# Designs tried in a protein design chat: VH-VL binders against q0aze0. Part 39

Target 1, 268 residues: q0aze0
Amino acid sequence: MKIILVNNRFKENTEKKAQEIAGQLSALNVEVIIDNGLDEPYAGTVDFIMVLGGDGTMLRAARRYGQRAIPVLGVNMGTVGFLSNIEINELAEYLPLILREEYSLEARMMLEVAVFQQQSLLTRVFCLNELLLRSNSPRMLSFALEISGQKLEPYRGDGLIVSTTTGSTAYSLSAGGPIADPQLDAFIVTPVASHIINKRPLVVSPEREISLHLLEEREAIIGIDGQIKMDFGAENRVLIKRAPHPLLMVNLKAKPFFTSIDRSLQRQ

## First folded at step 2 (VH-VL)

Design pa3 (framework fv_patritumab)
Fold by ESMFold2-Fast, scan of step 2:
Structure pa3 (fold): chain C 268 residues (1-268), chain A 122 residues (1-122), chain B 113 residues (1-113)
Amino acid sequence: as target 1 above (268 residues)
Amino acid sequence: QVQLQQWGAGLLKPSETLSLTCAVYGGSFSGYYWSWIRQPPGKGLEWIGEIYHSGSTNYNPSLKSRVTISVETSKNQFSLKLSSVTAADTAVYYCARVPKITIFGVSYMDVWGRGTLVTVSS
Amino acid sequence: DIEMTQSPDSLAVSLGERATINCRSSQSVLYSSNNKNYLAWYQQNPGQPPKLLIYWASTRESGVPDRFSGSGSGTDFTLTISSLQAEDVAVYYCQQYYSTPYTFGQGTKVEIK
């Protein structure tokens, strides 16, 4: 068996624990590839991906490996999050189930984001939470939103978020979007500080294609999962659609999503 | 509950390739490592190598250049090939199961086949 | 490679008496993070395959009689048969599984006096 261990290079304890776990797995004749974000994603075939860290590390793993239809397990290193399934101190208990492939999988939709300059593709990226279009200056944006060829009235404001249901508790929530059951597939389209009254969050079919472009020359950026930033100008266009494959998240332990989010919001 | 049935050539000439097969009955093939161990007459046990049901292998370095272990998961079988045999390869060959793989390491063998005597002579 | 050495090579014990077999590893097989010893013991009766008796140095395999016990830590380990019975006449092997290649002791032959 071959396993990728994904860890955060900027967390000293996570790096040390990844080396420790890699040694233990190697002693069990498991081939281990460590991905701490410094190199290109591992190009070979693997049986399993183990993510050591918090939600941020899982987002990186999803962008790098989420389209390969490989089981991905989030192992929390001590910080409460939404994307981990087990705690690090539970790993020894659950490892026999992992190695026997005795677990269920939860499919989580991902976004495919294609950024164009006029008619030329500049980049294509995948993400688990959201794409954010926002102003990078005090001036508000004027921009066009199309949903499956339907041109909406222009937006004026600080920006827009296009989110998965998994991303409903991330930036979309902060901008006033709804909390969505992550087992549902949908795009959530949430305006950021719109100057046009009645621009509400939209929940749309994941089969739709969403496009965005600026109507005026402005300083703007496209943000991906809060981790990647790209300049966005009037000559740029972005096309967002459902990624070809969902992220396959390993479920070893029931995690009560609604109870967890309710507690987080009420701050008990 | 789980039983290992093994078979293969019992008599070989020097330079030939040894081929043995082990079949798993009465339990899951998936999720385990499957191992080969040999015992020359009157001597102790020597680990040859092991294979995970996915095909991942680990070999004893002393034998690595001559050993191939393979799986046939559709038949719940795994096989040993040892090339370029000599009289020193005369032994009883056992297949065995590694019962659990854990983060804290376990590679003891809890279920063993009956053994196949392989004699290399001429 | 970790070298495993057993003592004695052979042992003659009267029926009902205690038999003690020692096993020494060339380096520690104790993993400090989990406090476990990666050491197993096997029994081999004449003409039979080895049978697992003990793993993790002291955990008795299911179905193995209570008269068998394992002890020790690090580099020095002991298999004890508290009251030898006729069916215990066999060769006993220790095995480390701390690192590959897995290695076995040379064996200890237990006979009745």
Scores: ipSAE 0.000, ipTM 0.371, lowest interface PAE 20.8, mean pLDDT 85

Design pa4 (framework fv_patritumab)
Fold by ESMFold2-Fast, scan of step 2:
Structure pa4 (fold): chain C 268 residues (1-268), chain A 123 residues (1-123), chain B 113 residues (1-113)
Amino acid sequence: as target 1 above (268 residues)
Amino acid sequence: QVQLQQWGAGLLKPSETLSLTCAVYGGSFSGYYWSWIRQPPGKGLEWIGEIYHSGSTNYNPSLKSRVTISVETSKNQFSLKLSSVTAADTAVYYCARGRYSSGWLFTDAFDIWGRGTLVTVSS
Amino acid sequence: DIEMTQSPDSLAVSLGERATINCRSSQSVLYSSNNKNYLAWYQQNPGQPPKLLIYWASTRESGVPDRFSGSGSGTDFTLTISSLQAEDVAVYYCQQYYSTPYTFGQGTKVEIK
């Protein structure tokens, strides 16, 4: 058995915990690869991915490894989140089940994001939560949205979010988008501070292709899962579609989504 | 009033690179797409490509492998390079301004044109 | 690409009479969301660059005489010169700017009968 242990070196002593866990796994004849985010993703074959940290660490793991069809377990290290299944102090209890492969898997859709400069592909990335187009200045953006070749009326405002159902509780929620059951596959398209009255969030089929481009030269950025940021200008176009593979999340214990979101909304 | 002045080599041999420059006077260079359009003698008009002051370009697919349009924003100039010319590239070449549609699109129609440069490709 | 076809290729009209030129696009150039037809008409006198006459199918460019008018929608468009004058002897081109590459009709030569 080979396991990748993903941690965030800079948060809550996760590096020390990662080393302790790696030692425990090695003593059980498990080969461990530690990914602290500083190097290239591990290129070899692995059987399991264990993510030590909060939702941010899981988002990074999903971008690096989510397309490989490998089970991914979120282990919470502190801040309550939506993407972890067990707490760090529960790991010892559940480790025998992990090693015996006694768990279920939940599939979560991902986005494939391709950014072009005119006709040339600049980058292709995958993400679990969302793509955000936003202004990088106080000035509003004017931009075009197409859904499967259907051109919508121009958007004016601070930007737009294209989200998975998993991402419905992240930036899309803050911008007025709906809360979606993450077991559904759909894109959620949520305007950010739209100046045009009646621009509403849209829920569309995950088989659709979504494209965005600016209608005026402005300072704008594309954000991916809140972690990758790149400049976006009138020469750029972005194409968004369903990623080829869902993220396979490990379920070791029941964690009701709706009670978790309800508690989170009470705390805001 | 906005005026476009264009210049460049008028006589070329096959396989050489065509180079033309257009300078914008009397108005804003920013906020517009600037195009090159050609017209072979006795024939119609063919759009070559366009450029925005940021350097963003769109090219006619039929010419894309041979064409480069560049901008020098500090001088309000844009230039056309067309490589590997043949007799079929003999034409009058025009620079032109794409109209700006307020609040929606960068380009409407071509409202301001340069005077044209005759380019002859002969062996 | 959107192909633009004009008819007729040439037209002879007496001074003071109506001239009509037709333009057909292979695809609709009407953008339904803003209800605009992305179509322009140009006049080209011998030895000169084209001059914009009409944009958005029917909007006359500033300084263009009101004897010039554009009409049509979708795929079929018409340029009308209500009373032909001597200075109107020229080649006329339609152009779509709905999508790149921008394309022009083959031209219609207007001459005096």
Scores: ipSAE 0.000, ipTM 0.384, lowest interface PAE 17.5, mean pLDDT 85

Design pa5 (framework fv_patritumab)
Fold by ESMFold2-Fast, scan of step 2:
Structure pa5 (fold): chain C 268 residues (1-268), chain A 122 residues (1-122), chain B 113 residues (1-113)
Amino acid sequence: as target 1 above (268 residues)
Amino acid sequence: QVQLQQWGAGLLKPSETLSLTCAVYGGSFSGYYWSWIRQPPGKGLEWIGEIYHSGSTNYNPSLKSRVTISVETSKNQFSLKLSSVTAADTAVYYCARHLTYYDILTGEFDYWGRGTLVTVSS
Amino acid sequence: DIEMTQSPDSLAVSLGERATINCRSSQSVLYSSNNKNYLAWYQQNPGQPPKLLIYWASTRESGVPDRFSGSGSGTDFTLTISSLQAEDVAVYYCQQYYSTPYTFGQGTKVEIK
């Protein structure tokens, strides 16, 4: 068995713990590749991906490996979050099940984001939570939203979020979007500080294509999962689709999504 | 450990083009923004511009007409060209990596090159 | 552009005493959607590149001693060194990354009395 162990190098305790776990797995004749975010994603085939950290580390793992249809397990290192399934102090208990492949998988949709300049493709990326279009200056944006060829009335405000259902509890929630069952496949389109009264979040079929472009030259960025930032100007267009493969998340332990989100909202 | 090694011509005459290169070792080039930042001797810091590994750029508006930042992904390198230099462009030039923080957009710099002193004189 | 202003320009503090540096932005660097302040602090020793100390106004970078702390929100920020050590003699810069161009304060020089 070959496992990628993804860790967050920006947390002091995480690299040490990753090395300890890698040693334990090697003693069980498991080949371990450590991905701390510094090297290119491992190009070879692997059987399993174990993510040590919080939701942010899982988002990075999803962008790097999510399209490969490999089981991904989130192991929490003390950070509160929604994407981990077990705690680090439970790992020893669950390792035998992992090695025997005795677990269920939950498919989570991902976004495919393509950025164009005129008709030329500049870049293509995948993400688990959302794309954020936002102003990069004090000026409000004016932008066009098109859903599968249907042109909506122009938006005016600080930006827009296009989210997966998994991302419904991330930035979309902060901007007033609905909480969505992550078992559902849908795009959630949430305005950010819209000047237009009654602009509501939209819940849209994941078979739709969403496009965005600026109606006036402004300084704007697009953000991916809160981790990647790209400049966005009036000559640019972004196209958002359902990604070809969902992220396959490992369930070793019942995870109570609704009670977890309810508790999180009480703590804010 | 991640290391940024930088090089280029350090002595220029007015009107020439400054050219500096930064190479990344010990870490991934892809998935990060990379910036150039300068510091005139005895003065503060000025951000010049940034580039994503895909080639997408953002420039400081005060320098945009003179600046080009480019990537050579196969070599894990990115480069700065600044045209029509004057004595005001005399500075130490740093390359730097943007911190990738997993739950938020970033623009802070976690790894820096050692700096290259560029002097513009007749 | 967002202008960053630090105070004081220089500060002399005895070893073991508290040093406080202030930074003011001309516009808020608090992003309403995620409730985060896009502000960083750097330390620069002579002849060296800057070193990241703090980001998001109050989050300490890995490997930075716990005597360094950041506070503040919106437009007013503070870097505190709770017990100054000899190695802390440096110039300190604040930086906003709320909008491009990213801008830095003019710097505060910290010296031992």
Scores: ipSAE 0.006, ipTM 0.509, lowest interface PAE 10.4, mean pLDDT 86

Design pa6 (framework fv_patritumab)
Fold by ESMFold2-Fast, scan of step 2:
Structure pa6 (fold): chain C 268 residues (1-268), chain A 122 residues (1-122), chain B 113 residues (1-113)
Amino acid sequence: as target 1 above (268 residues)
Amino acid sequence: QVQLQQWGAGLLKPSETLSLTCAVYGGSFSGYYWSWIRQPPGKGLEWIGEIYHSGSTNYNPSLKSRVTISVETSKNQFSLKLSSVTAADTAVYYCARGGSLYDFWSGYFDYWGRGTLVTVSS
Amino acid sequence: DIEMTQSPDSLAVSLGERATINCRSSQSVLYSSNNKNYLAWYQQNPGQPPKLLIYWASTRESGVPDRFSGSGSGTDFTLTISSLQAEDVAVYYCQQYYSTPYTFGQGTKVEIK
């Protein structure tokens, strides 16, 4: 068995724990590849991906490996989150189940984001939570939204979020979007709250293609999963669609989504 | 520990091009924006621009026509070129780590190079 | 561009006493959707690069003593040093990262009385 161990090298405790776990797995005749974010994603074939860290580390793993149809397990290292399934202190208990492949998989849709300048593709990225269009200046944006070729009335405001259902509890929630069952496949289109824009969030089929471009020359940014930002101007266009493969998340332990989010909202 | 090592020319004549390079050690180059920031003698800080490891750049509009920031990802290096310098470009120039993969839209600077004094004199 | 204005330009504070530095932005740096203020504070000693103290207006950088605290929201921000030590003699800068170009205040020089 070959496992990629994804960690957040920016936390000393996480790096040490990753090395310890790699040693334990190696002792069980498991080949381990460590991805700490320094190099390009591992290009070889693997059987399993174990993510050590919080939701941020899982988002990075999903962008790097989510399109390979390989089981991905989130192991929480002490922060609360929605994308981890077990805690680090539970790993020893569940490791035999992992090695025997005794677990279920939950498919989570991903976005494919393509940014163009005229006819030229500038970049293509995948994400698990959302794409954010936001002003990079104090000025309001004026932008066009098209859904499967249907041109909506122009948007005027601070920006827009296009989210997966998994992302419904991330930035989209903060912007007033609905909480969505992550078992559903859908895009959630949430306007970024401002005094100008009075549009409602939209829930649309994941088979739709969403296109965005600026109607005025403005400085703007495109954000991916809250981790990557790219400049976006009137010369640019972004196309968002369902990614070819969902992220396959490992379920070893029942995690009650609705009671967890309800309790989280009560505290926040 | 992340360390930024910077080097380049210190004395220039008006109209010349400033060239500075910054190398990143002990930490990830990927997943971060890398910035150049300058400080004229006795004055405050001025952000020049930033670059992502992919080559995507954002520049201060006041300097955009004269500034180019480039990246050499295989060496974990990024470089600043500022053309057509004048005495007003005399400053200590810093490289710094900005926005990160692990913090949403962070444009604050957590690691800095030691600075390079650039003097433009006639 | 968002303009950052600090006050006072300089202040003298006795050892062990509280120092307060104010920073005002010409426009709000609060992003309503995530409820975060895109504001940082730095300390700069002579001949050294700036050192990050506070980010997101009130989050203390790892390794920064707890006598440093940040507060405020929107356009008005404060850096507080609750009990000034000799090593705190420096110039302090606020910075917004709500929009590019990122901009800094003009600095506040803190000296011992």
Scores: ipSAE 0.000, ipTM 0.453, lowest interface PAE 13.2, mean pLDDT 85

Design pa7 (framework fv_patritumab)
Fold by ESMFold2-Fast, scan of step 2:
Structure pa7 (fold): chain C 268 residues (1-268), chain A 120 residues (1-120), chain B 113 residues (1-113)
Amino acid sequence: as target 1 above (268 residues)
Amino acid sequence: QVQLQQWGAGLLKPSETLSLTCAVYGGSFSGYYWSWIRQPPGKGLEWIGEIYHSGSTNYNPSLKSRVTISVETSKNQFSLKLSSVTAADTAVYYCARERLGYSYGFIDYWGRGTLVTVSS
Amino acid sequence: DIEMTQSPDSLAVSLGERATINCRSSQSVLYSSNNKNYLAWYQQNPGQPPKLLIYWASTRESGVPDRFSGSGSGTDFTLTISSLQAEDVAVYYCQQYYSTPYTFGQGTKVEIK
């Protein structure tokens, strides 16, 4: 068995912990590749991905490996989050189940984001939570939104979020979007500080194609999962589609979504 | 662990083009914004601009007409060109990496700096 | 552009005493959608590049001593050094990364009294 250990190089002691876990796995005849974000994603075939860290580390793992249809397990190392299934102190208990492939998989939709300049593709990325279009200055944006070729009335405000259901508890929630069951497949389209009072969050079919472009020259940014940013100007267009493959998240223990979100909203 | 090595001409005459290159070692070049920041002698810091590994750029509006930042991803390098220099462009120039997160623009790794002097 | 203003321009503090540096932005750097302040603090020793101390106004960079802390929200921010040590003699800069162009304060020079 080959396992990728994904860790966050920016958090204290994560490399030491990854090496300890790699040693334990090697003693059980498991081949281990450590991905701390410094190199390109591992190109070889692997059987399992173990993410050591919080939600941010899982988002990075999903962008790097999510389209490969490989089981991905989130192992929390301190900070409570939505994308981790077990705690680090529980890993020894669940490791035999991992090695015997005795677990269930939960499919989570992903976005495919393509950014164009005129007719030329500049970049293509995948993400688990959302794309954020936002102003990079106090100036409001004026922008056009098309859903499957249907042109909506222009938007004016700080920006727009196009989110997966997994992303419903991230930026979309802060901008007034609904909390969505991550078992559902849907795009959630949430305006950010719209100056037009009747712009509401939209929940649309994951088979829709969403297109965005600026109507005025402004300094704007496209953000991906809160981790990647790209410049966005009036010469640019972004196309958002459902990604070809969902992220396959490992479920070793029940983690009730609704009680987890309820607890999180009550914490200060 | 991540190291930024920078080089380029340190002495320029007015009207010439400043050219500096930065190479990234010990870390991934892809997925990050890479910045140039300058500091005139005895003064504060001024952000010049940033580039993503795809070649997408943002420039300080005060320098936009004179600045070009480019990337050579196969070599893990990015470069700054500043045209039509004057004595006001005399500064230490730093290449830098922006931290990933909810936003970008704060710097977690800095190059050593290159002193550029513009004089006749 | 967002203008960053620090106070004081220079500060002399005895070893072991508290040093406080203020930073004010001309516009709010709090992003309401994620409730984060887009504000960082740097330390620059003579002849060296700046070093990141604090980001998101109050998050200490890994490896930075506990005596450094950041606070504030919106337009008013503070960097505190709870017990000044000799190695802390440096110029300190705040930076906003809410919008481009990213801008820095003019710097605060910290010296031993």
Scores: ipSAE 0.006, ipTM 0.459, lowest interface PAE 13.3, mean pLDDT 86

Design pa8 (framework fv_patritumab)
Fold by ESMFold2-Fast, scan of step 2:
Structure pa8 (fold): chain C 268 residues (1-268), chain A 122 residues (1-122), chain B 113 residues (1-113)
Amino acid sequence: as target 1 above (268 residues)
Amino acid sequence: QVQLQQWGAGLLKPSETLSLTCAVYGGSFSGYYWSWIRQPPGKGLEWIGEIYHSGSTNYNPSLKSRVTISVETSKNQFSLKLSSVTAADTAVYYCARDQEWLQFGYYGMDVWGRGTLVTVSS
Amino acid sequence: DIEMTQSPDSLAVSLGERATINCRSSQSVLYSSNNKNYLAWYQQNPGQPPKLLIYWASTRESGVPDRFSGSGSGTDFTLTISSLQAEDVAVYYCQQYYSTPYTFGQGTKVEIK
């Protein structure tokens, strides 16, 4: 078996813990590739991806490996979050199940984001939570939203979030979007501080194509999962659609999503 | 460990074009903004501009008419061109990596090249 | 453009004593929608490039000693060195990331008294 071990080298002691776990896996005849975010993603075939860290590390793993249809397990190392399934102190208990492939998989949709300059593709990325269109200053944006060729009335405000259901508890929630069952496939379109009365969050089919462009020149950015920043000007257009493959998340331990989010919201 | 190596001509005459290159080793070039910053002798820091691996740029408006930053992704390099130089452009020029926006709260220039002293004199 | 002003321009502190550096922005660098202050602090030793110490006003960069801390919100920020050591003799810069162009304070030189 070949496993990629993804960790965040910027967190205290995570690299040392990753090496300890890699040694334990090697003792069980598992080939381990360590991905600490410094190099390009491992290009070879692998059987499993183990993510050591919080939600941010999982988002990076999804960006790097999510389109390969490989099982991904989130192992929490002390950071509270929604994308991990087990805690680090539980790993020894669950490792035999991982090695026997005795687990279920939960498919989580991903976004494909393509940024154009007129007709030319500048970049294409995948993400698990959301795309954020936002001003690169406190200045209000004026922008156009088009859903599957249907042009909506212009938006004026701080920006817009296009989110997966997994991302419904991330920035979309902070902007007033709904909490969505992550087992559903949908885009959630949430305005950020809209100055237009009755611009509400939209829940649309994941088969829809969403496009955005600025109606006046502003310093704006496209943010991806809160991890990647891309400049966005009036000459640019972004196209958002469903990614070809979902992220395959490993479920070893029952995690009650709704009671977890309810508890989190009461503590804020 | 990510390391930035920079090079370019250090002596220029007024009206010439400054050309500096920065190469990235030991880490991913893709997924980051890459910046140029300068520091005149005995003075503070001035941000020149940044570029994403896709080629998208932000420039300091005070320099925008004279500055071009470009990427060569196949070589993990990005370069600065500053046209029509004057004595006021004499400075140490640094390349740096912008950390990923909002990833784990990071937003700063966490990896820097060693700097290249550029002197503009007749 | 956002103008960054530091005070004092220079500071002499005895070894083991507290050093405090202030930074003021001409407009708020707090982005209310994400509740983050787009402010960083850098240390520059003579002849070397700047080194990132603190980002998001108060988050310490990996490998930076606990004696360095950042505080403040909106327009007024402070970098504190709780117990000055010899290797802390440097020029310190604040920087805003709220909008382009990114701008730096003029620098504060910290010296041993």
Scores: ipSAE 0.006, ipTM 0.471, lowest interface PAE 11.3, mean pLDDT 85

Design pa9 (framework fv_patritumab)
Fold by ESMFold2-Fast, scan of step 2:
Structure pa9 (fold): chain C 268 residues (1-268), chain A 124 residues (1-124), chain B 113 residues (1-113)
Amino acid sequence: as target 1 above (268 residues)
Amino acid sequence: QVQLQQWGAGLLKPSETLSLTCAVYGGSFSGYYWSWIRQPPGKGLEWIGEIYHSGSTNYNPSLKSRVTISVETSKNQFSLKLSSVTAADTAVYYCARVSGEYLTLFDYSYMDVWGRGTLVTVSS
Amino acid sequence: DIEMTQSPDSLAVSLGERATINCRSSQSVLYSSNNKNYLAWYQQNPGQPPKLLIYWASTRESGVPDRFSGSGSGTDFTLTISSLQAEDVAVYYCQQYYSTPYTFGQGTKVEIK
C-alpha cells in the first residue's frame, strides 16, 4: 500500500506529526510519500491520500490529486472545518479500517476551469469549492455570462461566483448564495454585489458549460478556492465545466452536515 | 524561520536595466505571491509588483511598461528587472512574501516576511 | 489609485504614554461582500525593512506585542500603541490592499519626547 500524506505547512507541529505518522505507517509496511506543497504533485500511482490539516489543506489536495479517483481522507489537526472526517487523536482508532479498506466513499463534484487568451489555452485548473471573478479595483465590472450557449443580459457589479454544492458554504454563502446539500450535483452561480436589481443566484445542471468574459477593459482577477489568483482582462475568456472525476472523500464516521452548518450560522 | 536573501547590482547609469534577485530559504516557495517594494531615500514605500510561483504577475501600472518579474521555481528564486532607469529609480529595493494563515485569496495582499533591502543608486 | 494619507507626519510621546496614528483612504477599503477592511500597518526601524504589525485593519500579526492595536473601518483607520516603549521608535506605514496598485501612507515618525 502506498499513501500520500498531505500536510499543512502553516500549522505548528504539522511536519513533526506528518513524520510521526509516516513512521507508524512504515512500521505497518505502508509506503508513505509526504506532500508539503514544495514539489510538483507526486506523479506515481498511490492507493490512498491522507490530508493532515483544515479545509484549506483539503482544497489544495483536491486540486492536486482530486482527478485521480483515489480515496482522500481529511484528518483535522485541531481546527473546526467542513472537509475533515476524523480528528488527529482518532487516527489510531480508524487506521485498521483504512488499511483494510473498510470505509465508504462520498463523491464530491469538482469544477474544471479553463482560461483562454483569445483562442489560446493559458491554463486549466480543477477546484472543489468555487471560481470567483472579481474586480481588482473599486470599479464595477461589466461582464458577459453564457450558460450552455444561452447569452444572458450583461452583469454589472463586483463580480460573480461559480460554485459546486460543496462550495455553497464557502464564499458563495457570504455573497448571498443558497446552502446546498453537498450530495447534490449542481453549479451555483452567485452575483457579487450586483448593482442591477433582481439579479439572483442561479442553480443549474452540472452538465452545463459556463463562459465568462469582460465587456469593457477593466482589471479583474479569477480566484480558485480562495487560494489561487490569476489576472483576467478583456482579452481573456473562462470556461467552466464539471470536472471529469469527482473528489472521492473517505467517510469513516457520520458527519452531520445540516447540524454543523446550523451551529455555524447561530454564531453570527 | 523563512528568510529572504537578495542581491544584485547597486550602481547603475541612466538608461541601464536594474536586475535584482531574491532567494527563499527555510520555508515553502510554492503557494505564495512574492513582491517587490521600493523606498527612495527619505520617502515612503512604493509597491512594484508581485508574482505567484506559477509565473502569474501583477504590476504597479506606473511601472508596468518597464518592469518584469520572473520566477525560477527550481531554485526558489524570483527576480526583478526594471528597464531604462533614471535618477528617480534610486531607492532601497525590498523583496517580500505575501501570505495568510491558510493562503486564502484575500489574505495574500499584506507582506509578512521581508528581505534586507538592496540600495540601488542611479547616477550619471 | 487609492491614496493613503497619514496624520500626523511626526509624533513625540513620552515613554509609557499612548501614541495614536491615523490613516485615511481616498476611497473605502471595506469590501461589501465579506465586510473586511483591506488595510495593514507596518513598523520600520532605521536601517531595517518594514515589519508587519496589523492586517485586516485590526488583526494583530503573530509575535506582535498586545500594546499595538488597530481600529477603524471604511476610510478612517487608527493604529494605537497603548504604552510606548523605547523599541517602538520607528516610522509607521498604513497600506491598502483593496485594489492594485497597493498603496502606502507617507509614514508617521514616532519619537521619544
Scores: ipSAE 0.000, ipTM 0.431, lowest interface PAE 13.7, mean pLDDT 85

